# Ledger of designs, part 25: VH-VL binders against Small ribosomal subunit protein uS7c (rps7)

Target 1, 178 residues: Small ribosomal subunit protein uS7c (rps7), of Euglena longa (Euglenophycean alga) (Astasia longa) (p14760)
Amino acid sequence: MSTRKLQKRKILPNDSIYNSLLVSQTINKILSKGKKNIARYIFYKSMQNIEKIKNENPLDIFKKAVDNATPSIELRTQKRKKGQISKISIKTKLERRNKIALKFIINSAKKRSEKNIIQKLQGEILDAYNNTGAAVQKKEEIEKSKSPVNNNKKFISKNKKSKNKKQKKRLKRKKNIY
Below, E stands for the ipSAE of ESMFold2; O stands for the ipSAE of OpenDDE; V2 stands for 0.75 times the mean of E and O plus 0.25 times the DockQ between their complexes.

## First folded at step 17 (VH-VL; framework fv_recaticimab)

Design n2 (from z2 with light chain P101F; at its last look DockQ between E and O 0.46; V2 from the best seeds 0.00; counts 0 for: pae E 6.7 > 2)
Fold by OpenDDE, look of step 17:
Structure n2 (fold): chain C 178 residues (1-178), chain A 124 residues (1-124), chain B 112 residues (1-112)
Amino acid sequence: as target 1 above (178 residues)
Amino acid sequence: QVQLVQSGAEVKKPGASVKVSCKASGYTFTDYYMHWVRQAPGQGLEWMGYINPDSGGTKYHQNFKDRVTMTRDTSISTAYMELSRLRSDDTAVYYCARDSEMWYIYDEGAFDIWGQGTTVTVSS
Amino acid sequence: DIVMSQSPSSLSASVGDRVTITCKSSQSLLYSSDNKNYLAWYQQKPGKSPKLLIYWASTRESGVPDRFSGSGSGTDFTLTISSLQPEDFATYYCQQYYDTFTFGQGTKLEIK
């Protein structure tokens, strides 16, 4: 039985400049092809520009932007009987919702028309700060699509039951070989 | 020292293809777009296209889109421009030029470093 | 494509002269989001590759003498040589990099 060493979830450290986990997460989302230094440069330059423009703490601005883009729910695709795909609304942890918000901000920034990635990111952050922009729109779209919150209790119970049933079936198959 | 060194002069017949190389040194090759510009004898400069050396993504001028292929070998920091179906009017000096801006910061920039040029002569 | 028009096509001047070359674009090269003009100036000597002089309409490239200056915004741009030196006799090109890349037809500066 190959004990799959539980890969210790590498705890993402806070960033060195703002001492923020959120910033570290954002930099990792910007990261492409392992070029972490470039991602850092892009993010920090954007923040410096924001600081100059707003004459306020850029971290506070960024936090507010993320908050504005953070959906209250997560949409998950559920496969129903007969191959039908439905979207269900689930309540997720704030950490997960923040990651979704970061995804919205970064993806929206990339689609902006500004001539450089720093300004694109800066622009999207500022728009989000003002509760505008494509990232916030995406959030709003998700929130409008609120299908009835099927009570999380039934989904967790079915997944636990399914895992337990698969484990029980695996254990029964091992017992019948002997 | 940052420099671009191009391959030597080429003489081709009409209908043939030519492939020009541009070797970069003194900087990180994958951080900057590589542009190609040509200049016919006694004429001005004409932009042909660029390649992102990191991704291999290209953008060609419409006039060359069907005849030009830009590639790169990152292992030797070399960009290539191939022009096919050559005509007499393709006789020119071909230049590689580095974008002045890192591609991940700015989408577009001026050309700050130029190769020495490669003369391509198309003659029957 | 954005069309770049330089004037004059040729110019004769003497050492020490003030020289002005103009470039006009068919569209504005000022980008509202960053407030920059996407215009460059190049110098080319016979048998040599172009050399970048000015970028963002008015920023001098490193190593370019102070006698070279760029000005203008939107559609009208100017390269000025305050006091012409013997080594400045060359062809000059403007370039836009706002949308794709296009060059002016060039201005040949000759010794009078």
Scores: ipSAE 0.115, ipTM 0.697, lowest interface PAE 3.0, mean pLDDT 87
Fold by ESMFold2, look of step 17:
Structure n2 (fold): chain C 178 residues (1-178), chain A 124 residues (1-124), chain B 112 residues (1-112)
Amino acid sequence: as target 1 above (178 residues)
Amino acid sequence: QVQLVQSGAEVKKPGASVKVSCKASGYTFTDYYMHWVRQAPGQGLEWMGYINPDSGGTKYHQNFKDRVTMTRDTSISTAYMELSRLRSDDTAVYYCARDSEMWYIYDEGAFDIWGQGTTVTVSS
Amino acid sequence: DIVMSQSPSSLSASVGDRVTITCKSSQSLLYSSDNKNYLAWYQQKPGKSPKLLIYWASTRESGVPDRFSGSGSGTDFTLTISSLQPEDFATYYCQQYYDTFTFGQGTKLEIK
């Protein structure tokens, strides 16, 4: 006898301070599972510090930071041949755009040089709010590599090692003349 | 009860190596850096380096970089410090010490829990 | 390395005295972004491991008697023992943890 349990739908509740789903999603991404109280402390302290620095609503600052780090991805409609693997629609990934931006912000924050995670997160959020920093840089790199304008540029390949060797020989010959 | 218990005293000849163990109990071993500090007879405290017990990543003071290796075994909550090519001036008490701050919160903190020390004597 | 200089190197005092040990760093230990001084004080009794007394320059570790206090900021720091007790015979070390870790040379306190 097989007993099936309905998969219980879990709606992530809004956070208790800002009443924001975005904040709850952010807190869940900061640290490993089981450290949620510490992750809440980190995020709320970062937001308090941002409010002191900017004297503005820190939730609005955070929302703009996330928006600035959210990639805008263009998808061309293409006819598919039989037997080819289906390309996942970029339209489906648009529904997950905020989650991508949160990953960029949190991962970039962790790599910063500040002495503690609160200052690292605070700094990355403020940089992203100002449309700068590593998270925005990552967003721009993805947009450039997927833009139709950038699709005309060739990517570096394994064959470039041979061209670099020939270019070094040309420079050596010019130095020997002079 | 939070404590660090180190291995017993060692007597070594010059050129040998020594490996000191430090067993942690009473806290989450992987949440805090583990530091190693030595003290030569009649001298002050000298920081040697640390290990992140979660990742196994290390940072060594320049004076020990070529001779020290810090490792850990998370299954038994134990950190290790190995010092090679021993000299007579390596005679000291070697301490393990826990960083007071979780490594994912602060990069550096004070040292709030210390092991009892391990005497290493290097003699001909 | 940030150099930590303690003074005096040793001192003698009587039970009940107020004593002051100073510690000077070769560069500021104040991190402007969190407004904290990355400075600790330790006590080491003969034959024992060091014991943390003070961190963040002025915060007492749990269980440390209130006669121990830390003060100062930037490059100049002070450990004060307001009323010496017989058990305070020890060597005291300051430590910076602003950029890696460096201890002062120690101050040996002898009680008469």
Scores: ipSAE 0.054, ipTM 0.647, lowest interface PAE 6.7, mean pLDDT 83
ESMFold2 (binder alone), look of step 17: mean pLDDT 94; pTM 0.958

Design n3 (from z2 with heavy chain M102Y, light chain P101L; at its last look DockQ between E and O 0.30; V2 from the best seeds 0.00; counts 0 for: pae E 5.3 > 2)
Fold by ESMFold2, look of step 17:
Structure n3 (fold): chain C 178 residues (1-178), chain A 124 residues (1-124), chain B 112 residues (1-112)
Amino acid sequence: as target 1 above (178 residues)
Amino acid sequence: QVQLVQSGAEVKKPGASVKVSCKASGYTFTDYYMHWVRQAPGQGLEWMGYINPDSGGTKYHQNFKDRVTMTRDTSISTAYMELSRLRSDDTAVYYCARDSEYWYIYDEGAFDIWGQGTTVTVSS
Amino acid sequence: DIVMSQSPSSLSASVGDRVTITCKSSQSLLYSSDNKNYLAWYQQKPGKSPKLLIYWASTRESGVPDRFSGSGSGTDFTLTISSLQPEDFATYYCQQYYDTLTFGQGTKLEIK
């Protein structure tokens, strides 16, 4: 039996090197649960490599890359219930927008042709910093799809078949192996 | 102890299929690619392909693409290689080998753990 | 496929000798972005599976004696055994893992 199941918001600690919630969120998204130390190694090594290339504070570079990949939309709408207005903190709204950008950066990095994830991640971050690359392209696609459209267009109901996007991404990375 | 234990020797007729198993122990089976390599008598090593045991995704060498199928069962940490439409020049020792790198870090690495080999003999 | 050519195909040597085996690839195995050579060396004794000796061209696998060393970069690589021991008589293979994973044809090291 299940009684009084409590759903509390998880507080994710800042990372230990940059003291940044954004960095902690990024590390948490790189790999599956239980591989946090490996994910930290991947991210911090990417940041070290970026610092060598740019001779700049890599956290500032990463923050700009994330900002460039952040769409101006919020994909979820707050719901009103029981005549009460639920107030979402400003930090929660920022976290949702950052999650979208982090997803674009990490997923786009994994599709890159470099030979290891450290090089893939640093390349995508540098591209996004320069307002280029696949993560920024994905952000631009979402922003364009928000254009106002009149309803004189014929509409068909969705019956889309789900595809395993994660497996297809790994398969594309390995296509160069013969 | 980290090891790969393969199924026993097989004798087959031309046109048949063979399925070799490779049971992993002592490490997290789903963290590393599993490669298959064969060695004909008196000859060198020939890479056949690999499987990602986490996703089940595969990569085959062009020479085997139409005849090889690699699968796995994560509940028993076992990889399988099936070779169809056997011919006499498929007579070889077949090895499984673990990639030395996590698949989610490097797309490929060296092979640090090898199975003991499975002799497949194809005779008329 | 990247072609891996080993030299010599066979050699005879005595216990205590210094031996070198070379491996040449048809393409560079150096990935400039991570500065690593995607090259491994294996030892195989008759009736046994191969054993990894060296990876990343020069990194010794755990448990491999320090008399084994790897060197080289790009297209030219060398395995050196500084003082042969009785257990070192075997066939040695180089392998690239830069693209599609190919092996050299092997070098058979025999007792003289």
Scores: ipSAE 0.201, ipTM 0.678, lowest interface PAE 5.3, mean pLDDT 84
Fold by OpenDDE, look of step 17:
Structure n3 (fold): chain C 178 residues (1-178), chain A 124 residues (1-124), chain B 112 residues (1-112)
Amino acid sequence: as target 1 above (178 residues)
Amino acid sequence: QVQLVQSGAEVKKPGASVKVSCKASGYTFTDYYMHWVRQAPGQGLEWMGYINPDSGGTKYHQNFKDRVTMTRDTSISTAYMELSRLRSDDTAVYYCARDSEYWYIYDEGAFDIWGQGTTVTVSS
Amino acid sequence: DIVMSQSPSSLSASVGDRVTITCKSSQSLLYSSDNKNYLAWYQQKPGKSPKLLIYWASTRESGVPDRFSGSGSGTDFTLTISSLQPEDFATYYCQQYYDTLTFGQGTKLEIK
């Protein structure tokens, strides 16, 4: 039984400039396959520009932008019987929802028409701050697609029952071998 | 010294393919877009496309989209341009050129470093 | 595609002359977000690769002599050689990199 070493979830430290986990998460999302230093440069330059433009704390602006792009629900794809795929709305933790917001902001920024990535990111953050832009639109789309909140109580109970049933079956199989 | 060194001259028949190489040295190969430009005899410069050496992502000019393939080998800092279904009007000097800007800052920039050029002759 | 039009197509001048080459774009190359003009100038000598002279319409590339200058904004751009030197006889190209990349047709500078 290969003891899959529980890969210690590397706790992402706060960034060194703003002392923010959110900033660290954002930097990691900007260049998933790229050099971390480049991602830092892009983000911090964008923030510096925002600070100059707004003459306000860029971190506060960014937090508000993320908040505006943060959906209240997550849509998950559920495979139903007979190959039907349905989208189900699930209440998720704020941390997860923030990650979704960051994804929206970064992906939307990349699609912008600005000629450099710093300006693209800056533009999307500012639009999101103003409750506009493609990231916020994506949030709104998710929120409009509110399929009936199937009461999470029944889904958690079925998954717990299924896990318990699988564990009980595994335990019964082990008992029958002796 | 920062330089781009291209492969030697090629002579091809119509309908054939040609693959030109461009080896980069003196800088981080993956930090800059590599562009390809051609010049027919006595004519101007024509942009063909670029490759992001880091991701392998490409952008082709519409005139070449169906015939050109740009690739790279990061292990040897070399970019490749392959042009297929060659015609007589493809006879030209082909250049690789480095973008002057980091790809992660600007989408496109001027070309600050050029290869020496590769002459491709298409003759029946 | 943005069309770049250079003028003149050819020019004859003498050493010491002031030379001006113009480039017009079919669309504005000024981007409002960064206030930069996405235009470059190149020099090409016979049998040689192009050499970058000017980028962002007016910034000289490193190692380019001061006699070369770029000016203009929007759709109208100019390359100026203040005092022509013997080594400056070449073909010059403008390039836009605002949307895709396109070159002007070139200006051949010949000795008079």
Scores: ipSAE 0.306, ipTM 0.736, lowest interface PAE 1.6, mean pLDDT 88
ESMFold2 (binder alone), look of step 17: mean pLDDT 94; pTM 0.953

Design n4 (from z2 with light chain P101W; at its last look DockQ between E and O 0.02; V2 from the best seeds 0.00; counts 0 for: pae O 9.4 > 2, placed apart)
Fold by ESMFold2, look of step 17:
Structure n4 (fold): chain C 178 residues (1-178), chain A 124 residues (1-124), chain B 112 residues (1-112)
Amino acid sequence: as target 1 above (178 residues)
Amino acid sequence: QVQLVQSGAEVKKPGASVKVSCKASGYTFTDYYMHWVRQAPGQGLEWMGYINPDSGGTKYHQNFKDRVTMTRDTSISTAYMELSRLRSDDTAVYYCARDSEMWYIYDEGAFDIWGQGTTVTVSS
Amino acid sequence: DIVMSQSPSSLSASVGDRVTITCKSSQSLLYSSDNKNYLAWYQQKPGKSPKLLIYWASTRESGVPDRFSGSGSGTDFTLTISSLQPEDFATYYCQQYYDTWTFGQGTKLEIK
């Protein structure tokens, strides 16, 4: 099993439009393997639409959206409470943290009520850019779950998650699109 | 090249069930919703519902929701529509039709490829 | 359901004529965010399955002759056949796909 992990890793090239590794990583997560050309079309069209709406560099907008949806996992309060040998923090690698944020944005976009995936992705990116929307809420849920040493923080995190599930059910009933 | 081929005509008694098949070829079966539409003799077209061939998820028109079941077998690129508790006014030609848009891009599309139709006759 | 009304219900015409069929929806079919009208037109000959002619209100399907054109937006839509051919005598249906799928009642185009 471990010998496959020793194989030489392929370096993912930057995308051809924005010359960005982040964009390449995003395109790879939109659809399953074998549909990269379609995923490129979806992403680039979403970015083009964002540029028209904001009249700003859409790559900068996207980078801020990803940053807003990126969790920080720098404290392990629960290990200290349990009396185990612990580190002061367990950090998420930048690459791993970006992948988590991209998953939140893409999965949240797919659940949106807009009629097509280009509009769904566009809307989620703009919401995350404004520090709102379901992807940012998932990031906040993780940070509160990893951070709290107090029952109030646990209670607040649980109530927020329950509220988000109710909102998801309402949107799903409205469209019933997947 | 792209085509939908349906099962043959069926004659049924009231109260029975019918299961119509629709075999897809020439395209990626799991990328497009499959719709079912019927047409009673001398009448217009009536949408019955769809299946997502990738997930198996379905959406049925209110008029059929309690009697219709749509399924698929991805290993043979085939969709199925089963209508139960048949009545004489279920006599119609039943069509499968492919959504013109990939389901992961647009939620709704037109119908660009149609099967040849399956005549179902319900009589005592 | 969004109701689709076609007019006329039948129409007589000769080879070479220009023909116009209209379709009206009970609600707007225009999605302002993508600027598309979720409207299609189909042709059906007796004993045959429907054939897609036009989608997104005005986009001609591949292989459909250029004498077929679609126009309109919102609630009012038109299918035009610029010079009828013998093979064009059929029943024509409009369809909305803005919210579920609903067909118009059809327009039968007959020879004189």
Scores: ipSAE 0.298, ipTM 0.711, lowest interface PAE 4.2, mean pLDDT 85
Fold by OpenDDE, look of step 17:
Structure n4 (fold): chain C 178 residues (1-178), chain A 124 residues (1-124), chain B 112 residues (1-112)
Amino acid sequence: as target 1 above (178 residues)
Amino acid sequence: QVQLVQSGAEVKKPGASVKVSCKASGYTFTDYYMHWVRQAPGQGLEWMGYINPDSGGTKYHQNFKDRVTMTRDTSISTAYMELSRLRSDDTAVYYCARDSEMWYIYDEGAFDIWGQGTTVTVSS
Amino acid sequence: DIVMSQSPSSLSASVGDRVTITCKSSQSLLYSSDNKNYLAWYQQKPGKSPKLLIYWASTRESGVPDRFSGSGSGTDFTLTISSLQPEDFATYYCQQYYDTWTFGQGTKLEIK
C-alpha cells in the first residue's frame, strides 16, 4: 500500500505589497507557465493603474470585483449510470468559489481586446467591480443553471462516439494475439 | 550587446523548403516576440508572422499560413522559420526582428532589433 | 489588413534640407485605451537591415539623432528630418502595429 505522502499543501504566503492571500492566489493564476516575477509585475501594475483611475484603494476595488464574480454555487459534472453526464450544483467553500472567480476574471481578461495585458486585466477588474464584464456573466450563467433541471432535457453526451473507437481498437488487438 | 544573427544564404529549387535560423544574444530570448519579415528584391517589407519564444505560440500572416512554420529552441536562444513549397516569388531577404515590447506587456510593438537578413534564392 | 500609404515614393534632396515624409493608414492607429498611436518609422540603407527610428508615432528610439522627429495621430503621420545629413540618404518605411503588422511601400530619399 504505497502511502502516498500527503504532499504538504504548500501554504501560499500573503503577497508582500498588499499582505493578501487573494492577491498571491491571483498572481499565481495569471501566468501558469510563466515567471512569477512577470505575473507580479502585471498584477501590481494593473492595481496601480486602477488606483490612479479610481482614486481609491485598489485592493478594495479588487476584492469587490472578485466578490461580484464569485458564484454562489459550483457546477460539477457527475457521471451517471449508462454514460449520462449531468451537471450538479454543489455548495462549496468560499475559498473554492473565490478561486473560481479568479479564474473567471483572469480568463476573461485574456480574451479582452485591449492591446496591453495590464490594461486587459485592469479592464476586467474594473468591469467586475461594476458588476459587468465577462467574468460576472460567467458567474451569472452558473447561478442560472441552478434552476431545477426539468428532468426532460436529455443532455445527449456527444462523447459516446470516442469511447467506442478505443474499445474497438482494444478488441482488435486481442484478436491478433491469438 | 543585443543582437540577432541569422543563418547564411540559401539557394533552393521550386517546391523545396528552406529553414532559416535566428540566434538571439544580449537579452532574455523568451521575453520578446520574434517576428519574421521578408523583402523581395527592390520591394518593400512584408510581415510573415511571429513566435512567442516562451510558449511557442505563433501567429502567421494569412498569405503564409499554410506554408510557414515558426519554431524556437530556447536552450540556444534560436528562432527558426521554415517556408515550404517554395516559388520563384519567394526569392527575398528574410529578416528576424525582435518586438520592442515584452510580450507580457503589449500584444504588439515595433521592431527594435533586426537580424542581418538571410538571402533565399529560388531558381529552377 | 490595415493599408499603409506613404508619400512620396521617392524624394530628391540636398544636404541641409528639411525633408518630410507622410504616411496614411486606412484605419485609425490611435488606441483609445492608452491614447497611443501604433505607428513606427524605419530607415533602411542598401544591403542593410531596417533600423527603428520612431515608435508610438513620435518617440525616438535610443541613439536616433534629434533631427529625426515623428508627428501625427489617427490616420495621418509624418516623419521629419530637420536638416538632412549625408548618412540620411536611405529608404524610409512606416509601419502600423495596431492590428497585426503592415508596412508602407517605402520612400526612397536620394541625393539631389
Scores: ipSAE 0.311, ipTM 0.747, lowest interface PAE 1.9, mean pLDDT 88
ESMFold2 (binder alone), look of step 17: mean pLDDT 94; pTM 0.957
ESMFold2, look of step 19: ipSAE 0.035; ipTM 0.637
ESMFold2 (binder alone), look of step 19: mean pLDDT 94; pTM 0.959
OpenDDE, look of step 19: ipSAE 0.008; ipTM 0.569

Design n5 (from z2 with light chain T100L P101F; at its last look DockQ between E and O 0.08; V2 from the best seeds 0.00; counts 0 for: pae E 8.9 > 2, placed apart)
Fold by OpenDDE, look of step 17:
Structure n5 (fold): chain C 178 residues (1-178), chain A 124 residues (1-124), chain B 112 residues (1-112)
Amino acid sequence: as target 1 above (178 residues)
Amino acid sequence: QVQLVQSGAEVKKPGASVKVSCKASGYTFTDYYMHWVRQAPGQGLEWMGYINPDSGGTKYHQNFKDRVTMTRDTSISTAYMELSRLRSDDTAVYYCARDSEMWYIYDEGAFDIWGQGTTVTVSS
Amino acid sequence: DIVMSQSPSSLSASVGDRVTITCKSSQSLLYSSDNKNYLAWYQQKPGKSPKLLIYWASTRESGVPDRFSGSGSGTDFTLTISSLQPEDFATYYCQQYYDLFTFGQGTKLEIK
């Protein structure tokens, strides 16, 4: 049994400027082809611009923007019988939901019409801060697709039953070897 | 009009150094990487490296890392490439070229604007 | 370093001909995050600087005639001139800018 060495989840450190894990996560989302310095530059310049524009703490603005873009649920694709694909609403940890929000903000920023990526990111963050923009719209779309709460209980129960059945089968196989 | 204008032809002896200039106009000089490419007579194009005109940061091709120095003067929108310890095989046309993408993005681009080239001849 | 292999090294053609030049990379130039191929094509006439023709494998630079087209993805790319004009006789180079910058060896297009 090849003990897959649990790859120690590299703990992402806080960023050096704002001392924020969220900022570090965002920079990693901006990151392309390992160009971390460029990603940092883009983010920090955007934040500096926001600070100048709003005359407020840019980190607070950014946090509010992320909050506004954070969905309450996650949509997952489930394969049903006969090859049908359905989307299911799942309640996930806030950390996961925040990552989704960051994805929305970054992807939406890239699609903006401003001249450069710094302005695009700045624009999207400010829009999100104001509870507008494409990132917030994506959040709203997800939330509108909420399946009735009753279906989530059934999904959790099936996964627990499947794990228990696999564990019981493993235990039965061990008992039959002795 | 966006353009790059390079310095004139140079004739050097082996072991000497040459410094080529590239003056940019028609755009914000500090927004784009400046690349240097050379072409030996009858040969293909060889990328030498680039400079970030804003920060002065450089990336050199490994073949030139110990002999090439790229600099810039932002006050006059001019990039410089100095090649030291010249050899006969350094005889080439040297080009400066602008990256098509701004340097403060995560994607690098093709070279959309080129200088006219500077002929450097290394002869004993 | 990514190696770019261009073919043919030389080609003779007549005005009006369809011309195809190929470029192969030693590794994929497709970036999964943006779904772009980091490949460009240049034209160089004798005694002149290279001119950008195509970037992102298939996007024409401004001012480039419609007869020039780029295609391909991953490791295999093609430049096509649909109907060769007298001014198109030149040397063509492919370039990768996925990891650093590397040019193909060039294709000299000559008049038949």
Scores: ipSAE 0.018, ipTM 0.607, lowest interface PAE 6.7, mean pLDDT 86
Fold by ESMFold2, look of step 17:
Structure n5 (fold): chain C 178 residues (1-178), chain A 124 residues (1-124), chain B 112 residues (1-112)
Amino acid sequence: as target 1 above (178 residues)
Amino acid sequence: QVQLVQSGAEVKKPGASVKVSCKASGYTFTDYYMHWVRQAPGQGLEWMGYINPDSGGTKYHQNFKDRVTMTRDTSISTAYMELSRLRSDDTAVYYCARDSEMWYIYDEGAFDIWGQGTTVTVSS
Amino acid sequence: DIVMSQSPSSLSASVGDRVTITCKSSQSLLYSSDNKNYLAWYQQKPGKSPKLLIYWASTRESGVPDRFSGSGSGTDFTLTISSLQPEDFATYYCQQYYDLFTFGQGTKLEIK
């Protein structure tokens, strides 16, 4: 059909520590294939550290962090079998949004300034739990780009190249172009 | 078993460039940063920069950032360091060295495996 | 750059002596989140490449004799050779890897 091959995912078992599909999905995204034991160690150590810091159930903290990093956006509807959205299609949309949030958290963690990946992942999860950090900022950027208010008021010029940044005053003014 | 083997000695004139190779064997080349360190005659060790052999991403010390280029070929497990606009004070032994930590675990580690060194002499 | 200062610049000692080399950094090498000191010690014999002796300030690399030990934390570090052997004639370097990489200027150890 298209050049991109559609691949079904093998049903992924829940992880062995938290009995959570979300945790299994997260571990599967941390490192490339063939390094699953290292990815598992990274994630579980991050959770252990979070538990020590917060004195709370780290799975609940992680679920909140993922929710906070999940964009509220419309996802494409599958139309090949029927012209209306079914309840199964709605559940599929919710699962796809979680996978987007996991990508934001993991990619944002890797860009952090801490000295090892365990501390990076731990820090990003805690920030997202507090509704801050780069993963949540990425989620907010996508939501603003899809909002009718934001989309209706922006200029459109494909021929205009952006100018180099002239000057930044503070970190809080990262997009002061005007 | 685990080793880094560097290319042979080079003699260059001022203004030329040199490219030193470092072939890794006995370990997974793409899991560890590769560093370059030089040592002028009778002097100490000077860190030049590193490459992530998985991504090709580099970090250079500011003293070299406008003259050094680090690359790699993962198909032959080989890292390269090229230094341009050579001066007489670039005469040194150039070492490649493996970071002791996998890059996806720690950003920085000690250097546990060193190449044998490549002598570069810059003279008129 | 984090500056690494070694002391002494050179020394001579006899076989069997206890030798101590110090290294001071311009800022702390202790990362509080993992509680590790990002400091290494290397030995370099004339005409040879450096050899890692100690990392994380006090952990011996595999194959390094137990007469070599590292100690210290924060900004002050020490390499000790408890009973000097003839093969220990070399130059010794400390190195920080807390923020990029900097070597000390070296300590040349000569055996009498």
Scores: ipSAE 0.007, ipTM 0.618, lowest interface PAE 8.9, mean pLDDT 83
ESMFold2 (binder alone), look of step 17: mean pLDDT 94; pTM 0.960

